# Designs tried in a protein design chat: VH-VL binders against NAD kinase (nadK). Part 11

Target 1, 268 residues: NAD kinase (nadK), of Syntrophomonas wolfei subsp. wolfei (q0aze0)
Amino acid sequence: MKIILVNNRFKENTEKKAQEIAGQLSALNVEVIIDNGLDEPYAGTVDFIMVLGGDGTMLRAARRYGQRAIPVLGVNMGTVGFLSNIEINELAEYLPLILREEYSLEARMMLEVAVFQQQSLLTRVFCLNELLLRSNSPRMLSFALEISGQKLEPYRGDGLIVSTTTGSTAYSLSAGGPIADPQLDAFIVTPVASHIINKRPLVVSPEREISLHLLEEREAIIGIDGQIKMDFGAENRVLIKRAPHPLLMVNLKAKPFFTSIDRSLQRQ

## First folded at step 1 (VH-VL)

Design i24 (framework fv_inotuzumab)
Fold by ESMFold2-Fast, scan of step 1:
Structure i24 (fold): chain C 268 residues (1-268), chain A 123 residues (1-123), chain B 112 residues (1-112)
Amino acid sequence: as target 1 above (268 residues)
Amino acid sequence: EVQLVQSGAEVKKPGASVKVSCKASGYTFTDYYIHWVRQAPGQGLEWIGGINPSGGDTTYRRKFQGRVTMTADTSTSTVYMELSSLRSEDTAVYYCARETYSGYDEYYYMDVWGQGTLVTVSS
Amino acid sequence: DVQVTQSPSSLSASVGDRVTITCRSSQSLVDSYGNTFLSWYLHKPGKAPQLLIYGISNRFSGVPDRFSGSGSGTDFTLTISSLQPEDFATYYCLQGTHQPYTFGQGTKVEIK
């Protein structure tokens, strides 16, 4: 059995804890690859991915490995989140189940994001939560939204979010989008707060292709899962599709999504 | 209130050692890296190294390796930087800084800085 | 070590001016997750450095919106849209993607 142990090099205790866990797994004849984000993703075949950290670390792991159809377990390191399944102090209890492959998997859709400059592909990334298009200068963009070649009326406002259902509780929620059951596959298209237009969020089939480009020269940025940011100008366009593979999330412990989100909203 | 408070100015002879302290308060000491940065007169900022207070792991810039030692005392929430074999070129203001993060974005940056400690090396 | 070079090394400006400072790295600052650890700091004599921008373009809490950051890969820019009296200072970019962390040499913004 070969396991990738993903940690965040900047989170206190995670590299030391990763080494401790790697030692424990090696003693059980498990081969461990430690990925702290500094090097290229491990290119070899692995059986399981264990993510040590919060939701942010899980988003990085999903972008890095989510397309490989490998089980991914989120192990929380001190703060609870939506994407982790067990706490670090529970790992010893659940490790025998992991090694015997006695768990269920939940498939979470991902986005494939392709950014072009004129006719050339500039970058292609995968993400679990969302793509954000936002103004970086005067607080209004004019931009075109196309859904499977259907051109909508121009959008005018601060920006737009294209989200997965998993991302419905992240930036999309803050911008007025709906809370979606993460077991559903759909794109959620949510306008970022605007002083001029009151366009409604759209829930769109995941088989659709979504295209965005600016209608006039503005300073704007594209954000991916809140972790990748890049300049976006009138010569750029972005194409968003459902990624070929979902992220396969490991369930060892029942985690009730609806009661968790309900409690989270009461605290805000 | 998150604060880093450094020890006072030091005057040393060439060849001596200096130990500067940085006391943290207002947060969980072991959750954040502490870095040391200096500025010599008329020069820019120069990163010296950093320490993980959890476990004491350190990373130093190569030019200081063998002369610098960073340590952390978790009982007092204090980080120390000791620089040995002092030269006149080591005259500088030395800062400690906390490396923190944006949470969701997980970008890391130095958000809280100590007030600085002037170290003067003169004969 | 990754070299970080700022341009210009110094400039003279008046209150209300738009100021642009560039920062160039000798190699890409994008890590394997696609993140770029590039931050900007303001430094005045006798005071500690102050964080302005992190992660290329994120304004730190309490920093006025006249400060903005942009860039990608190896080329980064700090812009002050309308210079205020308190903005006459030295500005530094810092890369934290690669060890050792490396500051630019600084850009001094002086009264014209």
Scores: ipSAE 0.000, ipTM 0.429, lowest interface PAE 12.3, mean pLDDT 85

Design i25 (from i2 with heavy chain E99V E100D Y101E D103S I104S L105G T106W G107D Y108T; framework fv_inotuzumab)
Fold by ESMFold2-Fast, scan of step 1:
Structure i25 (fold): chain C 268 residues (1-268), chain A 122 residues (1-122), chain B 112 residues (1-112)
Amino acid sequence: as target 1 above (268 residues)
Amino acid sequence: EVQLVQSGAEVKKPGASVKVSCKASGYTFTDYYIHWVRQAPGQGLEWIGGINPSGGDTTYRRKFQGRVTMTADTSTSTVYMELSSLRSEDTAVYYCARVDEYSSGWDTFDYWGQGTLVTVSS
Amino acid sequence: DVQVTQSPSSLSASVGDRVTITCRSSQSLVDSYGNTFLSWYLHKPGKAPQLLIYGISNRFSGVPDRFSGSGSGTDFTLTISSLQPEDFATYYCLQGTHQPYTFGQGTKVEIK
């Protein structure tokens, strides 16, 4: 059995715990690959991915490995988030179930984001939560939104979020988007501080293709899961589609979404 | 509401130990890390270390390693910081603070205790 | 350790003034995923520090619109667009990208 252990090297106590867990797994004859985020993703075959940390670490793991159809378990070590299933102090309890492959999987849709410069592909990335287009200056953006070839009236404002249902509780929520059951598959399109009051969030089929481009030369940024940032100009276009594979999240323990979101909103 | 309440001011002699408490309320105690930061008179803020209340895991700044111990009592939602072998340079206001990593992983100090003045006099 | 330097170390301002404080790190604060763990705090004598801004530019809950953050890599700025009486304080930036956590030395904003 080969397991990738994903942690955040820039958080020192997470690194120490990852090494301890790797030692425990090796003692059980499990081959462990540690991914602390500094190197390229491990390219070999693996059976399971264990993510040690908070939601941010899970988002990174999803971008690196989410398209490989490998079970991914979130193990919380920091603040409680939406993407972890068990706590670090519960790992020893659940480890026999992991090794016997006695768990259920929940599929979470992902976005495929392709950024072009004119007709040349600059980059293609996958993400679990959202793509954010935003102004990087005091000037508002003027941009075009197309949904499956249908050209909407131009948007004017600070930006736009294209989110998965998993991402409905992240940036989309802060921008006025709906809370969505993550078991549903949909794109949520949420305007950011629109200077036109009546622009509403849209909930559209995950089979749709969404494209964005600027109508005027402005300083703008594309943000992906709040972790990758790219300059975006009038010569650029972004195409957003449903990713080929969902993230396969491991369920060892009942974590009711609605109770979790209710408690989280109380913290704000 | 989120609140961190610290124990009262202390006066200690050089070589003694001091133990400062930080009682949390208004949130799930084990969901957030608690870190400690101090400010000596006329100086800036200095990070000391932090603790994960869920597992008791600790991380200390190198200069305090061997002199500082952080512990958590989940039954009372209280974190303790004990600093031993006190020197006059340890005279400072000591703060506990909650670390918020929620959705973005920003690792911020979002809510702070009121501070505890520790005076080390010779 | 990553060193964080603020400028100026102190400044005098009047109510209504635009105030700008700079924070520079000795190393890039961008992690391997593009995240920057830089935050700003307000501190008054006899009171606890208060979080103002996290992740370079995100305003914490309840923080007035006059506070804004910007920057990238090693250079960061806190701006107060129109200084109010309650804003006379010492301001600190904090980097959390690299262990140990490191604060800037502070910038004191005084009335004058």
Scores: ipSAE 0.000, ipTM 0.403, lowest interface PAE 14.4, mean pLDDT 85

Design i26 (framework fv_inotuzumab)
Fold by ESMFold2-Fast, scan of step 1:
Structure i26 (fold): chain C 268 residues (1-268), chain A 124 residues (1-124), chain B 112 residues (1-112)
Amino acid sequence: as target 1 above (268 residues)
Amino acid sequence: EVQLVQSGAEVKKPGASVKVSCKASGYTFTDYYIHWVRQAPGQGLEWIGGINPSGGDTTYRRKFQGRVTMTADTSTSTVYMELSSLRSEDTAVYYCARDAEIYDSSGYEYFQHWGQGTLVTVSS
Amino acid sequence: DVQVTQSPSSLSASVGDRVTITCRSSQSLVDSYGNTFLSWYLHKPGKAPQLLIYGISNRFSGVPDRFSGSGSGTDFTLTISSLQPEDFATYYCLQGTHQPYTFGQGTKVEIK
């Protein structure tokens, strides 16, 4: 059995805890690969991915490994979030179930983001929450939004978010988007500080293809899951599709989505 | 409802500068681009450039780069086009135009509302 | 720059005539998504130009149905099915696919 331990190198104690857990797993004849974000993703075959940290660490793990159809378990070590399933102090209790592969899986859709310069593909990335197009200056953007070949009215504003249903409670929520059941597959398209009163969030089929490009020369960025920043100019275009594979999230413990989000919103 | 009203005719000497105004009303000034187009006597229409009134960002046809300046005053909902180093071939009617409101397409490439035009004559 | 050429440069017609004006671009006006930004404008002396047709064939709001547009790629046509007195004017096509925006040289429709 080979397990990847993904940890957050910027959180105090996470590296020490990762080493501790790796030692425990090695004692049980499990081969452990530690991914702290410094190196390329591990290229070999693995049986399980254990993410030690909060939602941000899970987003990184999903981008690196989410397309491989490998079970991914979120283990919370600090800030409570929506993507972890168990707490670190519960790991010892659940470890026998993990090693016997006695758990259920929940599929979560991901985005495939392709950024082009003219006709050339610059990069292709996958993400769990969202793509954000925004101005990298105080000036508003002018851009074209196209959904499955259908051009929408020109957009003038600070930007746009294209989100998965999992991402509905992340940046999209802060920008006024709807809360979506993560068991549904859909894109949520949420305007950021629109300068036109009738621009509303859209919920569209995950079979749709979404494209964006600037209509004038501006300094803009494409943000992926709030972690990756890429420059975006008028010579660029981005194409967003449903990723080929969903992220397979491990369920060892029931986590009630609607009750959790309701409590979270009451504190706002 | 939507109106673009331009300043009156100008007569300038070669080498001078001219500043033409375009006052917008009937819509949210910062939501639409303003373009400038000219027509010399006996000739066709020629696109000069455009401005985003919200940020003041401009795009100029290369031929006019260095001689043309477009600005927007949001307090008066007015766009200005200033053309310097005037030559006799700059004699033309100058129009401001707002981009189009079109469903299911961009609209920025089409000119829906136009000002009445300003004749600029360059002669000695 | 993309060059846009209209044919003919001028024509004479009578009220009730069918008028056809063509517009040819030096390169394809189709972008990578299949969009074509070609429009037609009517211009009369002493008045501002008026948008007639956008996106090759779409009549703009309020434009009479005698005006129609067609074409693809590099070749486009404006047709007036039955010329009316108010239609004697100069017509311009505009390409907005490639920067800078480029107008045709114009086609003057005159009374026969």
Scores: ipSAE 0.000, ipTM 0.385, lowest interface PAE 17.4, mean pLDDT 84

Design i27 (framework fv_inotuzumab)
Fold by ESMFold2-Fast, scan of step 1:
Structure i27 (fold): chain C 268 residues (1-268), chain A 125 residues (1-125), chain B 112 residues (1-112)
Amino acid sequence: as target 1 above (268 residues)
Amino acid sequence: EVQLVQSGAEVKKPGASVKVSCKASGYTFTDYYIHWVRQAPGQGLEWIGGINPSGGDTTYRRKFQGRVTMTADTSTSTVYMELSSLRSEDTAVYYCARGYDLEYVSGDTYYFDYWGQGTLVTVSS
Amino acid sequence: DVQVTQSPSSLSASVGDRVTITCRSSQSLVDSYGNTFLSWYLHKPGKAPQLLIYGISNRFSGVPDRFSGSGSGTDFTLTISSLQPEDFATYYCLQGTHQPYTFGQGTKVEIK
């Protein structure tokens, strides 16, 4: 068995813990590849991906490896997040189940984001939560939204979010989007500070293609999962569609989504 | 081994433009941002901006917007920084540096791992 | 813009001394996912800056173990446990969490 161990090097002592766990797995005849984010994604074949860290580390792992259809387990290092399944102090208990492949998989849709200049592809990235288009200045954006070839009336405001259902509780929620069951596949399109009262969030089929471009020259950026940022100008176009493969998340422990989000909203 | 090699020192008159080059080797050129940082005499380090060689995307610090242009030539693995309308306060050593990113195709940079040797640009009459 | 302040601006030390340099940001450097983008650089006149520490506490490849970083939120520290002759230099912290990226003003470590 070959496992990729993804860690968050920007959190205290995570590299040391990753080395410790790699040694324990090696003693059980498991080959371990440590991915601390510095190098390009491991190109070889692997059987399992173990992510040590919080939700941010899982989002990175999903972008790097989510399209390979390999089981991905989130192991939290302290405080629990929405994307982790077990705590680090529970790993020893669940390790035999992992090695015997005695777990279920939960498929989570991902976005494929392609940024163009005219017809030239500039970049193509995958993400688990959302793409955010936003102004990079105090000035509002004017932009066009097209869904499967259908041109909507122009948008004016601070931006737009195109989210997966997994991302419904992330930035989309803060912008007034609905909470969606992450077991469902759908795009959630949420305006950010729209100046048009009737511009509401849209929930659309994941088979739709969504296109965005600016209608006037402004300083804008696109953000992906709150981690990747790219300049976006009037000469650019972004195309968003469902990624070819969902992220396959490992379930070893029941995680109550609805009670967790309800509790989180009480604290806001 | 990763190396960034910059062009040599320049002496320019006020109002002129200067173009500094940074040639990368030892890694996949399009996988990392290249940023520019300067240090004026007696001052600290100041970030100017960066470029994504894969798409040509640029981000500039606001005070340099309109005077700075960054470009990348993938055929030679070289990034250029051109600064126009030079003033005496633009006298500085200019460094290129490779930006680490959580993903290799990204507009965000978190720290600078490898640096060029620096190019002294002197603006004098 | 996030302002980054280093303390002290300069210090005098002897080989073998423990040196501590502090970096303070005007706002939290923790992003929404718990990541902190704070790095430390060594700079000598006539030479390129060199990365020492990234992500608060991770030593860059080839950096001696006498260099260590710590801190959280807005307060960060670089420690040199036993100063060596090659360590007399100016040190800079950099915050990479918020654009524009901002450096501290520098701390010059001088021979006593």
Scores: ipSAE 0.006, ipTM 0.502, lowest interface PAE 9.4, mean pLDDT 86

Design i28 (from i2 with heavy chain E99D Y101P D103Y I104Y L105G T106S G107E Y108S; framework fv_inotuzumab)
Fold by ESMFold2-Fast, scan of step 1:
Structure i28 (fold): chain C 268 residues (1-268), chain A 122 residues (1-122), chain B 112 residues (1-112)
Amino acid sequence: as target 1 above (268 residues)
Amino acid sequence: EVQLVQSGAEVKKPGASVKVSCKASGYTFTDYYIHWVRQAPGQGLEWIGGINPSGGDTTYRRKFQGRVTMTADTSTSTVYMELSSLRSEDTAVYYCARDEPYYYGSESFDYWGQGTLVTVSS
Amino acid sequence: DVQVTQSPSSLSASVGDRVTITCRSSQSLVDSYGNTFLSWYLHKPGKAPQLLIYGISNRFSGVPDRFSGSGSGTDFTLTISSLQPEDFATYYCLQGTHQPYTFGQGTKVEIK
């Protein structure tokens, strides 16, 4: 068995723990590849991906490896998040189940984002939560939204979010989007706009294609999973589709999504 | 071993431009942002802006609007910061620093270059 | 812009002393995902700044246990439990939640 162990060597003090876990796995005849952010993503085939960290480390792992259709387990080492399944101090008790493949998988849709400069592809990336288009200045954006060939009336405001259901509790929620069951597949299109009173969030089929471009030259950026930022101008266009593969998340213990989100909302 | 190595000290006249380099090694260049921070004599640290080497996307503090340009060369793992229309108040030590951004924020600047002194004098 | 104010601007201390530095932001540093981006740096003349603490309370790799961070919302604290000779320096907090990212004005820790 070959496992990729994803951690952040420098940010979460996870390097020591990753090496300890790698040693334990090697003693059980498991080949371990450590991805601590220093090298390019491991290009070979593997059987399992274990992510040591918080939601941010999981988002990075999903971007790097999520399209390979390999089981991915989030092991929390920091603050409680939505994307981890077990805590680091529980790993020893669950390790035999991992090695015997005694777990279930939850498929989480991902976005495929392609950014063009005129007719040239600049970047193609995958993400788990969302794409954000936003103004990088106090000036309102004017932009066009097209859904599967259907051109909507121009949007005016601070921006727009195109989110997966997994991303429904992230930035889309703060912008007034709905909370979605992460087991559903859908795009959630949420305007970021106190100045666009009549624009509502849209929930659309994951089979649709979404495109965005600016109607006026403005300073804008697009953000991906809160981790990648790109300048976005009137010469740019972005195309968003369902990614070819969902992220396959490992379930070793029940996570009470609805009670967790309910508690979070009651704190405000 | 993660290392950021900057180009040497520069002396420029008012109105000129300066281009400072920051060469990265010991990690995957495209997985981390590089930010630029300066410190004028007797002053504190001031963030200038940052660049994502993988996409070339940049973000700048507005007071440098139109004067700063950041670029990345992935073949040499080098980030450049060019500051134009130099004024005497631009005299400062300029640092590059590595960042793994998260949720549109910066969690920390974990490794720093040694600094480049830019002196603007007539 | 989010203003970040450190207190005190300077202090005098002896080796072995407990030192506390406070950082206050003009608005909450909690982002839309519930994350707080507040980090602390040590800076000595002629050297590059060094990361000490990130995410309010996490020590960076290799940073001694005497450094600790705490706080929430708008009020944050860096504590050095027992000051060592190499700790005489200027300390900065950085808010990374809202662009433009802003540093505090710095706190100089000087030998008594």
Scores: ipSAE 0.012, ipTM 0.559, lowest interface PAE 8.3, mean pLDDT 86
Fold by OpenDDE, second read of step 3:
Structure i28 (fold): chain C 268 residues (1-268), chain A 122 residues (1-122), chain B 112 residues (1-112)
Amino acid sequence: as target 1 above (268 residues)
Amino acid sequence: EVQLVQSGAEVKKPGASVKVSCKASGYTFTDYYIHWVRQAPGQGLEWIGGINPSGGDTTYRRKFQGRVTMTADTSTSTVYMELSSLRSEDTAVYYCARDEPYYYGSESFDYWGQGTLVTVSS
Amino acid sequence: DVQVTQSPSSLSASVGDRVTITCRSSQSLVDSYGNTFLSWYLHKPGKAPQLLIYGISNRFSGVPDRFSGSGSGTDFTLTISSLQPEDFATYYCLQGTHQPYTFGQGTKVEIK
């Protein structure tokens, strides 16, 4: 068995724990690779991914490895979030199940985000939570939204979020988006400080495509999962689709999503 | 089984246009991008551009900008590459290839057409 | 454009030999998201190219175990542990990280 341990390079405690766990796993004849984000993602075949830390670390892991259809376990290390399954102090208890591959998987839809400049693809990435388009100045943006070729009225505001259902409890929520069942596949399109007071979030079928571009010469940025930033201008466009593969999240411990929403949200 | 079947060989005069087709089968047509690559005699492989059959979005290598047009017909699961203002240097075998989005390392071409020879001569 | 240079341009080998082909890019193939899009292809005359390795080191479905890929950043290697008769061909690396996508110039593996 080969396992990737993903930790946060900016959290020293996660690094230490990763080393400790790596030692334990090695003693059990498990091959371990530690990914703290400083190096390129491991390109070889692996059987399991263990994410040590909070939601941010999980998002990074998802972007790096999500398209490879590898089971991903979130191990919380004292943070608040929605993407961890067990606590670090529970790992020893569940380790035998992991090694025996006795767990269930929950598929979470990811976004495929393609950014273009004119007729050139700049980058294409997969992400678990959301794509954010926002102004890089105190001025509002004017941008066009198309859904499956249908042109909506121009948006005016600080920006727009296109989120997965997983991401519905992230930035989209802060912007007034709905909370979505994580077992549902859908896009959530949430305006950020829209000039139109009654501009409502959209719930969109995952079978559709979403396109965004600016309608005027303004400086904007694209944000991916709140971690990656990219400049976005009038010459750019972004196309959002459902990713070909979902993230396969390991479920070792049942978590009652709806019964714990209020508690989790109050902590954020 | 995934298959890409291209149209037959073409002979064109300089200045003319050529349109090569690539019919896809064995998979959901709109789930994968299609790219075009060519090989001139005695030369290596050269990327031309790609298209998203779902939305029709394209990306072209700059040297072909203005001369190449890629289109997709979802009803027939066929992608087309049209190259205009043909030159002798455009003589090559042209391949369509599917972009694999399911594996780590996107922007790899997992399935290829059989190739289409385009000859440009006066 | 990102330049991709393969070495050697050609080599002669015998069945059973270990063959190593190197691909070097003019800049890092790691994008801002940490992804590296490097793939290897086998191409025989009159045939369509075939994908061997994607994502630096992943064998495509049906590709024999004797093919392996490694590397990082700007330096990548394709290794054939034991050359077989059907492996005599031209090999190409492809970078898909930067636009435009660019192939190496190719490495022709010939029979000794």
Scores: ipSAE 0.015, ipTM 0.531, lowest interface PAE 7.9, mean pLDDT 90

Design i29 (from i3 with heavy chain G99D P100R Y103D G104S S107Y Y108L; framework fv_inotuzumab)
Fold by ESMFold2-Fast, scan of step 1:
Structure i29 (fold): chain C 268 residues (1-268), chain A 121 residues (1-121), chain B 112 residues (1-112)
Amino acid sequence: as target 1 above (268 residues)
Amino acid sequence: EVQLVQSGAEVKKPGASVKVSCKASGYTFTNYWIHWVRQAPGQGLEWIGGINPGSGYTTYRRKFQGRVTMTADTSTSTVYMELSSLRSEDTAVYYCARDRYYDSSGYLDYWGQGTLVTVSS
Amino acid sequence: DVQVTQSPSSLSASVGDRVTITCRSSQSLLHSSGYNYLSWYLHKPGKAPQLLIYLGSNRASGVPDRFSGSGSGTDFTLTISSLQPEDFATYYCMQALQTPYTFGQGTKVEIK
């Protein structure tokens, strides 16, 4: 068996734990590849991906490896989040189940984001939560939204979020979007504006293609999962589709999504 | 080991152009933005702009628009910054630096050694 | 543009002293990702700048543990717990929440 262990190099305690776990796995004849985020994603074939950290580390792992159809387990290292399944102190208990492949998988849709300048592809990335288009200045944006060839009336505002259902509890929630069951496949399109009376969040089929471009030259950025940030100008266009493969999240124990989100909202 | 190696010092006359190179090694060149930062004598650090080497997409500070051009050659893993219409106030040490725009982006983790550009009549 | 202002512009210190440098941004650098897009750099004449702290509070690889970063939103602090001879340098904060990236004006740490 070959496992990628994803951690954050710049968190010393997390890297120390990664090395300890790698040693334990190697003693059980498991080949371990450590991905601390500094190097390129491992290009070879692997059987399993174990993510040590919080939601941010999981988002990175999903972006790097989510399209390979390999089981990904989130192991929480202390920060409460929505994307981990077990705690680090539970790993020893669940390790035999992992090695025997005795777990269920939950498929989570991902976005494929392609950014163009004129006719040229600038970048193609995948993400688990969302793409954010936002103004990078006090001035509101004027932009075009097109859904599967249907041109909507121009938007004027601070920006727009295109989210997966997994991302419904991330930035989309803060912008007034709905809380979505992560087992559903849908795009959630949430406007970012100081007052959005006429611009409501849209919930659309994951088979739709969504495109965005600026109608006026403005300072804008696009953000992907809150981790990748790129300048976005009037010569740029972004195309958002459902990614070819869902992220396969390992489920070793029940995680009550709706009761967890309700508790978070009450403490807000 | 990640390294950024810059071209040597340049002396230019006012009105000329200068092209500084930054050769990257030890990582996948197209996965990271390269930014340019300068320091004029007695001044602080000033961000000029950046380039995505994989796509050629660039972003520049407004004051340099129209006289700065950044390009990338993926076959040699080299980024270039060309600054035209040089004036004495462009005398500075110019640095290239790698930006982790991917995965926890927005900081300059590895820097070139610097290139002194002197604009003298 | 996001402005960042450092305080103080210079300070005098002795080896072994605790040194604090502050950086204030004109708007919050806290992104939806939960990260503060502020980094700290050490710069010595004749050398390239060196990353010390990224995303507000994370020490860069190879940076001694006497360096620490703290703060969130608009107010950030770089702390050197026990100043060493090699730490006499100019320190810069940089925001990268949005372009243009902007540096503070620098804080020069000089021998007392």
Scores: ipSAE 0.000, ipTM 0.457, lowest interface PAE 12.6, mean pLDDT 86

